# Ledger of designs, part 85: VH-VL binders against q8ixk2r445to577

Target 1, 133 residues: q8ixk2r445to577
Amino acid sequence: FFGMLQNKGLTDYCFDYNPPDENQIVGHQVILYLCHGMGQNQFFEYTSQKEIRYNTHQPEGCIAVEAGMDTLIMHLCEETAPENQKFILQEDGSLFHEQSKKCVQAARKESSDSFVPLLRDCTNSDHQKWFFK

## First folded at step 17 (VH-VL)

Design w73
Fold by ESMFold2, fold request of step 18:
Structure w73 (fold): chain C 133 residues (1-133), chain A 120 residues (1-120), chain B 107 residues (1-107)
Amino acid sequence: as target 1 above (133 residues)
Amino acid sequence: EVTLKESGPALVKPTQTLTLTCTFSGFSLSTYGMGVGWIRQPPGKALEWLANIYWEDDKYYNPSLKNRLTISKDTSKNQVVLTMTNMDPVDTATYYCARLRYGDYYFDYWGQGTMVTVSS
Amino acid sequence: DIQMTQSPSSLSASVGDRVTITCRASQDIKKYLAWYQQKPGKAPKLLIYDASELQSGVPSRFSGSGSGTDYTLTISSLQPEDFATYYCQQDYDWPYTFGGGTKVEIK
């Protein structure tokens, strides 16, 4: 799949990656931002290796979750996808992180205007449902 | 089994500082993502959120009360402490502590509450 | 602050009745809504989160629905132990705010 990865419950919000330094695309958190489709910040590819790739820029980034964390962070893609970069986009729209056995959920950072994707125990919440457009 | 219990004075005079302690078991604030919040309920009125504290010691307050509230924790004792300065009769309420998880700003386990009356 | 308005403020129903309670937010809260039950002299108990997700240990006769500004708690077949006051709470934006409550009385 390729396009804007949108949340069903937090309507009109998309995965977005806007690193503060375009020459350093790794190590920053993926956010949720109002869907607009302008530029390259909201376009991701879901690959046969179960990666969520930010491949509109070189070098390509792959979304990962570091051990013990719940936040989604950009890493460099590798030829063989590491376990912490593997997500299953299920038929019901849930986005399952295999290594942690958790699902991606849309959540507000507390006392902030920012929304982010976070790992949580899997539920049937619409905040854990995602789709490409 | 998750339990929380509030303790503190039942009666406070106007202008005094209220100190409430939440003692809990069945979870720890050393656990990633865990938090404890305080909510109050004046007699016959709606619940009002006061403050949250999380495992990394991040603290958040209701903006309408932020200059009167301080929240802290003692992870080794499984305790969270709330102080509220300059108490007024309108602050008369049952005070609850409750558990939440960061990102999910609703409360899945509540203490039984402690009634605090503010009067001369 | 997001205002949460519940209706009705009270209702009476018989055991076995289907009851519905509504909650309206002053703005779109995108399904960030919880429901609580509170019995006299006791603490609130979480029933529903994310508008429709049933908390563990809550009987299946409770259900939640809604989107945008309008949300509903339904009890499909009222039981004697369901006499209580019910509160909604939005967790979309801080400060997190609660509705004024709906008291359910058994006839």
Scores: ipSAE 0.776, ipTM 0.918, lowest interface PAE 1.1, mean pLDDT 92
Fold by OpenDDE, second read of step 17:
Structure w73 (fold): chain C 133 residues (1-133), chain A 120 residues (1-120), chain B 107 residues (1-107)
Amino acid sequence: as target 1 above (133 residues)
Amino acid sequence: EVTLKESGPALVKPTQTLTLTCTFSGFSLSTYGMGVGWIRQPPGKALEWLANIYWEDDKYYNPSLKNRLTISKDTSKNQVVLTMTNMDPVDTATYYCARLRYGDYYFDYWGQGTMVTVSS
Amino acid sequence: DIQMTQSPSSLSASVGDRVTITCRASQDIKKYLAWYQQKPGKAPKLLIYDASELQSGVPSRFSGSGSGTDYTLTISSLQPEDFATYYCQQDYDWPYTFGGGTKVEIK
């Protein structure tokens, strides 16, 4: 699966990654932004290694969850996907993070008209359902 | 078990400052994502959000009342304090504190509420 | 600010009845909607979050649905303990706002 990773509940919003430096793509938080399909900021791939890859740049980035955090941070992909980069995109659209045993949820930020994916206990909320478009 | 309890004066004179304290247990504001908010409800009327405070001391206020509200926390005591200046009879209401979480801006646990009457 | 309009403001029903309460937002709140139950002299109790997710411990007779601007709380079979006032709340945009409430009274 590849393309825009769009949320079901937070309609018209997709995974978005726009690092301040295109030559240094790791270390920043993945956000949600209106789906526009322009450029490379919203193109992701779900791989057989259970990675969500930001592979429009070299070196390739993979979404990771750092210890104790509930945000999605871009790391470099590795030959063998580390545990903190493994996700299961379920048939129902839920995106499950194996290591934390939590699901990715589209969440609103308190102080801005912006949204971010966060790890939360798994529910049947449409905010936790995702699909590639 | 999560519990919250509001405390403060039941009667306040006009123009005075209201100080309410929320004492909670079952969770901590040292925990990432945790927050406490204040909501009020005039008698027979709807609910109105007042302010939130989070684990990192990030604070948010209802814009209509922002200049009158101050929220603070004492994590070691599991307490959140709300102050509201220049009280008016229109501010007569039951005041609630409740728990919320960053990214989930609904209130899953509430205190019993404390009635505050503003009268001369 | 986002205005939340509930309808009806009050209704009368009998035990066993199917009760439907509607909440309309002034703009698309994308399912960031919660429902609360409040009994006289008591604090609100969370029933539903994310428009349709049942809070732990809440009876299954309660359900939420909707999208965009229109949302519904349904009680499939009204019980004696369900007579109360219900409120919706949007958590899509700051500041968060509540509906005017719907009082469910005994017929």
Scores: ipSAE 0.871, ipTM 0.947, lowest interface PAE 0.6, mean pLDDT 95
Fold by OpenDDE, fold request of step 18:
Structure w73 (fold): chain C 133 residues (1-133), chain A 120 residues (1-120), chain B 107 residues (1-107)
Amino acid sequence: as target 1 above (133 residues)
Amino acid sequence: EVTLKESGPALVKPTQTLTLTCTFSGFSLSTYGMGVGWIRQPPGKALEWLANIYWEDDKYYNPSLKNRLTISKDTSKNQVVLTMTNMDPVDTATYYCARLRYGDYYFDYWGQGTMVTVSS
Amino acid sequence: DIQMTQSPSSLSASVGDRVTITCRASQDIKKYLAWYQQKPGKAPKLLIYDASELQSGVPSRFSGSGSGTDYTLTISSLQPEDFATYYCQQDYDWPYTFGGGTKVEIK
């Protein structure tokens, strides 16, 4: 699967990554933004290694969860996907992070207009359902 | 088991400052993502959110009351304190503290509430 | 602020009845909606979150649905312990606001 990764509950919002430096794409948080598909900042690929790749740039980036964190951070992809970069996009649309055993949920930062994907206990909430478009 | 309990004066005079304390157990405000909020309910009326505080000491207030509210925590005592200045009879209500998580701004556990009457 | 309008303000029902309560938001709240039950002299109890997720320990006769601005709480078969006031709450934007409540009374 590839394209915009859109949330079901938080309608019209997609995974979004816009690094400050196109030559240094790692280390920043993936956010949610209105789906527009422009500039390749909303283009992701779900791979056979269970990665969510940001592959419009070289070297390619892969979404990772750092220890003790609930945010999604861009790391470099590796030849063999590390455990903290493995996600399962379930048939029901849930996005499961294998290492933390949590699901990705669309959430709002309090007192902010910003939305972010966060790891939460898995539920049937549409805020935890995602699809490629 | 998660529990919360509000404590403070039952009667406050107009223009005085209300200080309420929420003492909780079964969770900690040192835990990542954890928060405690205050909600009030005038007799026979709807609920009104007042303020939230989180594990990193981030604080959020209802804009309509922000200049009157101060929320703080003592993690070691499992307590959250709410102060509200310049109390008025219109502020008469049952005041609740409740647990929430950052990103999920609904309240899953509530204290029993404490009735506060503002009267001269 | 986001206004939450509940309807009806009160209703009378009998044990075994199907009860539906509606909550309308003044703007799209993207399913960030919770439902609470409150009995006299007691604190609100969380029933539903994220519009349709049943809180742990809540009977399955309670369900939530809706999207956009319109949401509903349904009690499939009203039980004696369900006579109470119900409130919706949006957690899409601050300040987080509650509906005016719906009192479910015995017929």
Scores: ipSAE 0.925, ipTM 0.960, lowest interface PAE 0.5, mean pLDDT 96
Fold by OpenDDE, last read:
Structure w73 (fold): chain C 133 residues (1-133), chain A 120 residues (1-120), chain B 107 residues (1-107)
Amino acid sequence: as target 1 above (133 residues)
Amino acid sequence: EVTLKESGPALVKPTQTLTLTCTFSGFSLSTYGMGVGWIRQPPGKALEWLANIYWEDDKYYNPSLKNRLTISKDTSKNQVVLTMTNMDPVDTATYYCARLRYGDYYFDYWGQGTMVTVSS
Amino acid sequence: DIQMTQSPSSLSASVGDRVTITCRASQDIKKYLAWYQQKPGKAPKLLIYDASELQSGVPSRFSGSGSGTDYTLTISSLQPEDFATYYCQQDYDWPYTFGGGTKVEIK
């Protein structure tokens, strides 16, 4: 699967990554933004290694969860996907992080117009359902 | 078991400052993502959110009352304090403290509430 | 601010009845909607979050649905302990706001 990764509950919002330096694409947080399908900031690929890959740049980036955190951070992809970069996009649309055993949920930053994907206990909420478009 | 309990004066005079304390157990404001909020309810009326405070001491206020509200925490005592200045009879209400989590701004556990009457 | 309008303000029902309460937001709140139950002299109790997720310990006769601006709380078969006032709350935008409430009374 590849393309825009869109949330079901938070309608019209997609995964978005816009690094401040195109030559240094790792270390920043993945956010949610209105789906626009323009450029390369909203293009992701779900790979056979269970990675969510940001492959519009070289070297390629892979979404990871750092220890003790609930945010999604861009890391470099590795030959063998590390455990903190493995996700399962399930048939019901839930995006499950294997290492933390939590699901990715669309959330709003308080008093902000910004939205971010966060790890939460898995529920049937549409805010935890995702699909490629 | 999660519990919260409000404490403070039952009677306040107009123009005085109200100070309420929320004492809780079963969770900690040192825990990542954890928060405590205040909500009030005038007799026979709807609920109104007042303020939130989180584990990193981030604070948020209802903009209509922001200039009158101050929220603070003492993590070691499991307490959150709300102060409200220039009280008026219209501020007569039951005041609740409740637990929430960052990113999920609904309240899953509530205190029993404390009735505050503003009168001369 | 987002305005939350509940309907009806009150209703009378009998034990065993199907009860439906509506909450309408002044704008799309993207399913960031919670429902509470409040009995006289007691604090509100969380029933539903994220529009349709049942809070742990809440009976399955309670359910939530809706999207966009329109949401509903349904009690499939009203029980004696369900006579209370119900409130909706949006957590989509700051400041967070509540509906005016719906009182469910004995017929």
Scores: ipSAE 0.923, ipTM 0.960, lowest interface PAE 0.5, mean pLDDT 96
Fold by OpenDDE, fold request of step 18:
Structure w73 (fold): chain C 133 residues (1-133), chain A 120 residues (1-120), chain B 107 residues (1-107)
Amino acid sequence: as target 1 above (133 residues)
Amino acid sequence: EVTLKESGPALVKPTQTLTLTCTFSGFSLSTYGMGVGWIRQPPGKALEWLANIYWEDDKYYNPSLKNRLTISKDTSKNQVVLTMTNMDPVDTATYYCARLRYGDYYFDYWGQGTMVTVSS
Amino acid sequence: DIQMTQSPSSLSASVGDRVTITCRASQDIKKYLAWYQQKPGKAPKLLIYDASELQSGVPSRFSGSGSGTDYTLTISSLQPEDFATYYCQQDYDWPYTFGGGTKVEIK
């Protein structure tokens, strides 16, 4: 699967990554932004290694969850996907992070117009449902 | 079991400062993502959110009342304190503290509420 | 601020009735909507969050639905303990706001 990764509940919002430096893409947080499909910032690939890969840049980035965190951070992809980069996009649309055993949920930052994907306990909420478009 | 309980004066004079304390158990404000908020309800009226405080001491206030509100926490005592200055009879209400989590701004556990009357 | 318009303000119903309460937001709140039940002299109790997720311990006769600006709370078969006031709350935007409430009274 590849393309824009869109949330079901938070309609019209997609995974978005816009690093400050296009030549140094790692270390920043993945956010949610209105789906526009322009440029390279909203194109992701779900791979056979269970990665969510940001492959429009070289070297390629993979979404990871750092220890003790609930945010999605861009890391470099590795030949063998590390455990903190493994996600299961389930049939029901839930995006499950294997290591933390939590699901990715679309959430708003308080008092902000910004939305971010966060790890939360898994529910049936449409805010935890994702699909590629 | 999660519990919250509000305490403070039942009667406040106009222009005085209201201080309410929320004492809770079954959770901690040292836990990542955890928050406590205050909500009030005038008699026969709807609910109004007042303020939130979170585990990292981040604080948020209702813009309509922000200049009058101060929220603080004592994690070691499992307490959250709300102060509201320059009280007016219009501020007469039942005041609730309740638990929430960052990113989910609904309240899953509530205190029983404490009625505060502002009168001369 | 987002305004939550709740309707009706009150209704009379009998045990066993299907009851529907609606909330309309002044803008699209993207399913960030919660429902509460409040009985006289008691604190609100969370029933539904994320528009349709049933809070743990809440009977299955309660359900939430909706999207965009329009949301509904449904009680499939009203029970004696369900006579209360119900409130909706949006948590899409700050500050968080509540509906005016719907009092469900016994007919």
Scores: ipSAE 0.923, ipTM 0.960, lowest interface PAE 0.5, mean pLDDT 96

Design w73
Fold by ESMFold2, look of step 17:
Structure w73 (fold): chain C 133 residues (1-133), chain A 120 residues (1-120), chain B 107 residues (1-107)
Amino acid sequence: as target 1 above (133 residues)
Amino acid sequence: EVTLKESGPALVKPTQTLTLTCTFSGFSLSTYGMGVGWIRQPPGKALEWLANIYWEDDKYYNPSLKNRLTISKDTSKNQVVLTMTNMDPVDTATYYCARLRYGDYYFDYWGQGTMVTVSS
Amino acid sequence: DIQMTQSPSSLSASVGDRVTITCRASQDIKKYLAWYQQKPGKAPKLLIYDASELQSGVPSRFSGSGSGTDYTLTISSLQPEDFATYYCQQDYDWPYTFGGGTKVEIK
């Protein structure tokens, strides 16, 4: 799938990547931002290797979760997707991270206007349901 | 099993500083994502969130009380401390500490609460 | 601050009744809502989070629903141990705020 990856419960919010240095796209956290579809920040590809790929800019980035962490960070894509970059978008809309065995959930950063995707134990919450549009 | 228990004075005078200690077991603030918060409930009134502290020592306060509150932790003792300055009779309430996870700002385990009365 | 308004403030019911409690937020809270039960002299107990997710160990007669500004806690068949005060809480935005409570008492 390709497009804006939206949250069912946190309505009108999309995966967004806006690194502070446009020429260094690796190492920053993925956020959730109001869906607008303008520019390159909100378009992602879900690949046959189960990657969530940021490929509207070069070099291409793939979303990863580092061991022991729950935040989604941009890494460089590799020819064979590493385990920490594999997500299963299930039929019920849950986004399952294979290595950690956790689901992606929309959450507010404490005392902030910002929302972020975080890993949590899987539930049926609409905050753990995602779809491309 | 997860338990939390509040301790501190039952009576303070107006203008005094209140110090409350939450002692807990069955979890640790060394665990990634864990937090402890404080909530109060005046007699017959709604609950009011006061402050949260997390495993990396990040601290967050209710904006209406921010200049009166200080939260801290001692991870080795499994303790969280809340200090509230310039107490007033309107601060009379039962004070609870409770557990949460960062990102999920609801509380799954609560202490029994400690009643604090502010009067002359 | 997001204001949470509960209705009714109290109600009387019999064992076996279906009980419905309403919570209204002053703005869309996008299902970031929890429900608590509190018995006299006791701490609140979490029942439901994310509007509809049942906390572990909570009986299935409790359910939550709603979206936007309007949320409901339902007890499908009231039991003697369910006579208590119920509070909603939004965790969408800080400060996290609670409703005024609904006291469920014996008819």
Scores: ipSAE 0.800, ipTM 0.919, lowest interface PAE 1.0, mean pLDDT 92
Fold by ESMFold2, last read:
Structure w73 (fold): chain C 133 residues (1-133), chain A 120 residues (1-120), chain B 107 residues (1-107)
Amino acid sequence: as target 1 above (133 residues)
Amino acid sequence: EVTLKESGPALVKPTQTLTLTCTFSGFSLSTYGMGVGWIRQPPGKALEWLANIYWEDDKYYNPSLKNRLTISKDTSKNQVVLTMTNMDPVDTATYYCARLRYGDYYFDYWGQGTMVTVSS
Amino acid sequence: DIQMTQSPSSLSASVGDRVTITCRASQDIKKYLAWYQQKPGKAPKLLIYDASELQSGVPSRFSGSGSGTDYTLTISSLQPEDFATYYCQQDYDWPYTFGGGTKVEIK
């Protein structure tokens, strides 16, 4: 799939990546922002290797979660997807992170206008449901 | 088994500073994502959120009270401390500490509460 | 601040009744809504989070629903131990705010 990855419960919010330094696309957190489809920040590809790719720039980025963490961070994509970069987008809309066995959830950054995707124990919450649009 | 317990004075005079300690067990603020918050409830009235502190020592306060509140933690003692300055009779309430996880700003385990009366 | 308005402020019901409590937010809170039960002299207990998710250890007779500004806690078959005051809380935006409560009295 390719497009804007939108949250079901936090309506009208999409995955967004806007690193402050265009020369350093690795290591920054993925956020959620109002869906607009303008520019390059909100377009992601879900690949046959179970990656969520940010591929509007080179080198391509793949979303990862580092061991013991719950934040979604941009890493470099590899020829074979590492386990920490593998997500299953299930038919019910849940976005399951294979290595941690947790689901991606939409949450507000404390005392901020920003929302972020983060890992939580899987539930049936609409905040854990995602779709491309 | 997760437990929290509040301790501090039952009576405080107006203008004094209130210091409350939350001692907890069954979890640690060294654990990624964990937090403790404070909530108060005046007699017969609604609950009011006061402050949150998280594992990385990030602190957040109710804007209406932030100039009066300080929250801190001692992870090795499993304690969180709330300080509230310039107490007034309107601050009479039961004060609770409670556990939360960053991103989920609701509280899954609460202490028993401690009643604080502010009176001359 | 997001104002949370609960209704009714109190109600009386018989064991076995279906009880419905409502909570209205002053703006869309996108299902960031929790429900608590508080028995006299005790701390609140989390029942429901994310509008509809049942907290572990909470009886299945409790359920939550709603979206936008309007949310509902339902007790499908009221039990004597359900005598309590119920509070909603939004966690969409800071400061996190609570409803005024609904006192449920068993007849």
Scores: ipSAE 0.779, ipTM 0.917, lowest interface PAE 1.1, mean pLDDT 92
Fold by OpenDDE, last read:
Structure w73 (fold): chain C 133 residues (1-133), chain A 120 residues (1-120), chain B 107 residues (1-107)
Amino acid sequence: as target 1 above (133 residues)
Amino acid sequence: EVTLKESGPALVKPTQTLTLTCTFSGFSLSTYGMGVGWIRQPPGKALEWLANIYWEDDKYYNPSLKNRLTISKDTSKNQVVLTMTNMDPVDTATYYCARLRYGDYYFDYWGQGTMVTVSS
Amino acid sequence: DIQMTQSPSSLSASVGDRVTITCRASQDIKKYLAWYQQKPGKAPKLLIYDASELQSGVPSRFSGSGSGTDYTLTISSLQPEDFATYYCQQDYDWPYTFGGGTKVEIK
């Protein structure tokens, strides 16, 4: 699967990554933004290694969850996907992080117009449902 | 078991400052993502959100009351304090503290509430 | 601010009845909605979050549905302990706001 990764509950919002430096793409948080399909910031790939890959740049980035955190951070992809970069996009649309045993949920930053994907206990909330468009 | 309990004066004079303390157990404000908020409810009326405070000491206030509100925490005592200045009879209400999580701005556990009457 | 309008403001029902309460937001709140139950002299109790997720410990006769601006709390079969006032709350935008409440009374 590839393309825009869109949330079901938070309608019209997609995974978005816009690093400050195109030559240094790692270390920043993945956010949610209105789906526009323009540029390369909203193009992701779900791979056979269970990665959510940001492959529009070289070297390629893969979404990871750092220890003790609930945010999604861009790391470099590796030949063998590390445990903290493995996700399962389930048939029901839930995006499950294997290592933390949590699901990715669309959430708003308080007092902000910004939204971010966060790890939460898995529910049947549409805020935890995702699909490629 | 998660519990919260509000404490403070039941009666306040107009123009005086209200200080309420929320003492909680079963969770900690040292825990990532954890927050405590205050909500009030005038007699027979709807609920109104007042303020939130989180584990990193981030604070948020209702814009309509921001200039009158101050929220603080003492993590070691599991306490959150709310101060509200220039109290008026219109501020008469039951005041609740409640638990929430950053990113989930609904309240899953509430204190029993404390009634505050503002009168001369 | 987002205004939350509940309807009806009050209703009378009997044990066993199906009860439906509606909450309308002044704008699309994208399912960021919670429902609370409040009994006289007691604190609100969370019933539903994210529009349709049942809070742990809440009976399955409670359910939430809706999208966009319109949301519904349903009690499939009203029980004696369900006579109370119910409130909706949006957590989509700051500041967070509550509905005016719906009082469910004994018929």
Scores: ipSAE 0.925, ipTM 0.960, lowest interface PAE 0.5, mean pLDDT 96

Design w74
Fold by OpenDDE, look of step 17:
Structure w74 (fold): chain C 133 residues (1-133), chain A 120 residues (1-120), chain B 107 residues (1-107)
Amino acid sequence: as target 1 above (133 residues)
Amino acid sequence: EVTLKESGPALVKPTQTLTLTCTFSGFSLSTYGMGVGWIRQPPGKALEWLANIYWDDDKYYNPSLKNRLTISKDTSKNQVVLTMTNMDPVDTATYYCARLRYGDYYFDYWGQGTMVTVSS
Amino acid sequence: DIQMTQSPSSLSASVGDRVTITCRASQDIWKYLAWYQQKPGKAPKLLIYDASELQSGVPSRFSGSGSGTDYTLTISSLQPEDFATYYCQQDYDWPYTFGGGTKVEIK
């Protein structure tokens, strides 16, 4: 699966990654933004290694969750996907992080226009449902 | 200025279908992210969400009433229509339409509401 | 469905009083919570969204706080125009649901 990774509950919001430096694509947080399909900021790929790749740049980035954190951070992809980069996109749309045993949820920031994907306890909320578009 | 106004019958007989129209101004359902919802409130009771419709014609219904509800829009007329079938006295309430945005599932502008009484 | 329980159902207060209204969700709603004010014969008015964000045009004496299942609306100094019924609403999951309301009456 590839393309825009869109949230069901937070309609028309997609995974978005815009590093400040094109030559330094890792270490920043993945956010949610209105799905626009322009540029490379909203193109992701779900791989057979259970990675969510940001592969519009070289080297390729993979979404990871650092120890003790609930945010999605961009790391470099590895030949063998590390445990903290493994996600299961379920048939029901839930995005499950294997290591933390939590689900990715669209979460509000202080601004009404600001949202981020965060790890949360898995529920049936549409805010935890995702699909590629 | 954003305004909304509900219109429809004040009295409906049991088993009949209620049709309400929301006419709004100050915004358009052709605008990305815009939405309109319906909320009702029985006399002296709490609010109950009914349905939403958005600029892209995406629709959401209260599951408890979904089989009875239909929401539609006419963007050119700045109107949203709600139909509710098989009305019952328990459906007696003030019905509101209100504006919302995608990602903002709260209602920032409301119509004045229209009282609908279901009685034989 | 997510149940929203407000407390108290009613309270009496005087102008200048600090008023606190509580809303409890049956499950964690992750700050997907709004507060409305409704006066008799009028439509609800949005006061707070995202648990703590003040709607434009709303006086600063209104504030919202909370997380998880527990949320609070606070009026720091009650004004004459603040006597009304207040409702919370969750937008975490469908169907979106409202609390039972809290009527703030004049003492």
Scores: ipSAE 0.512, ipTM 0.854, lowest interface PAE 1.0, mean pLDDT 93

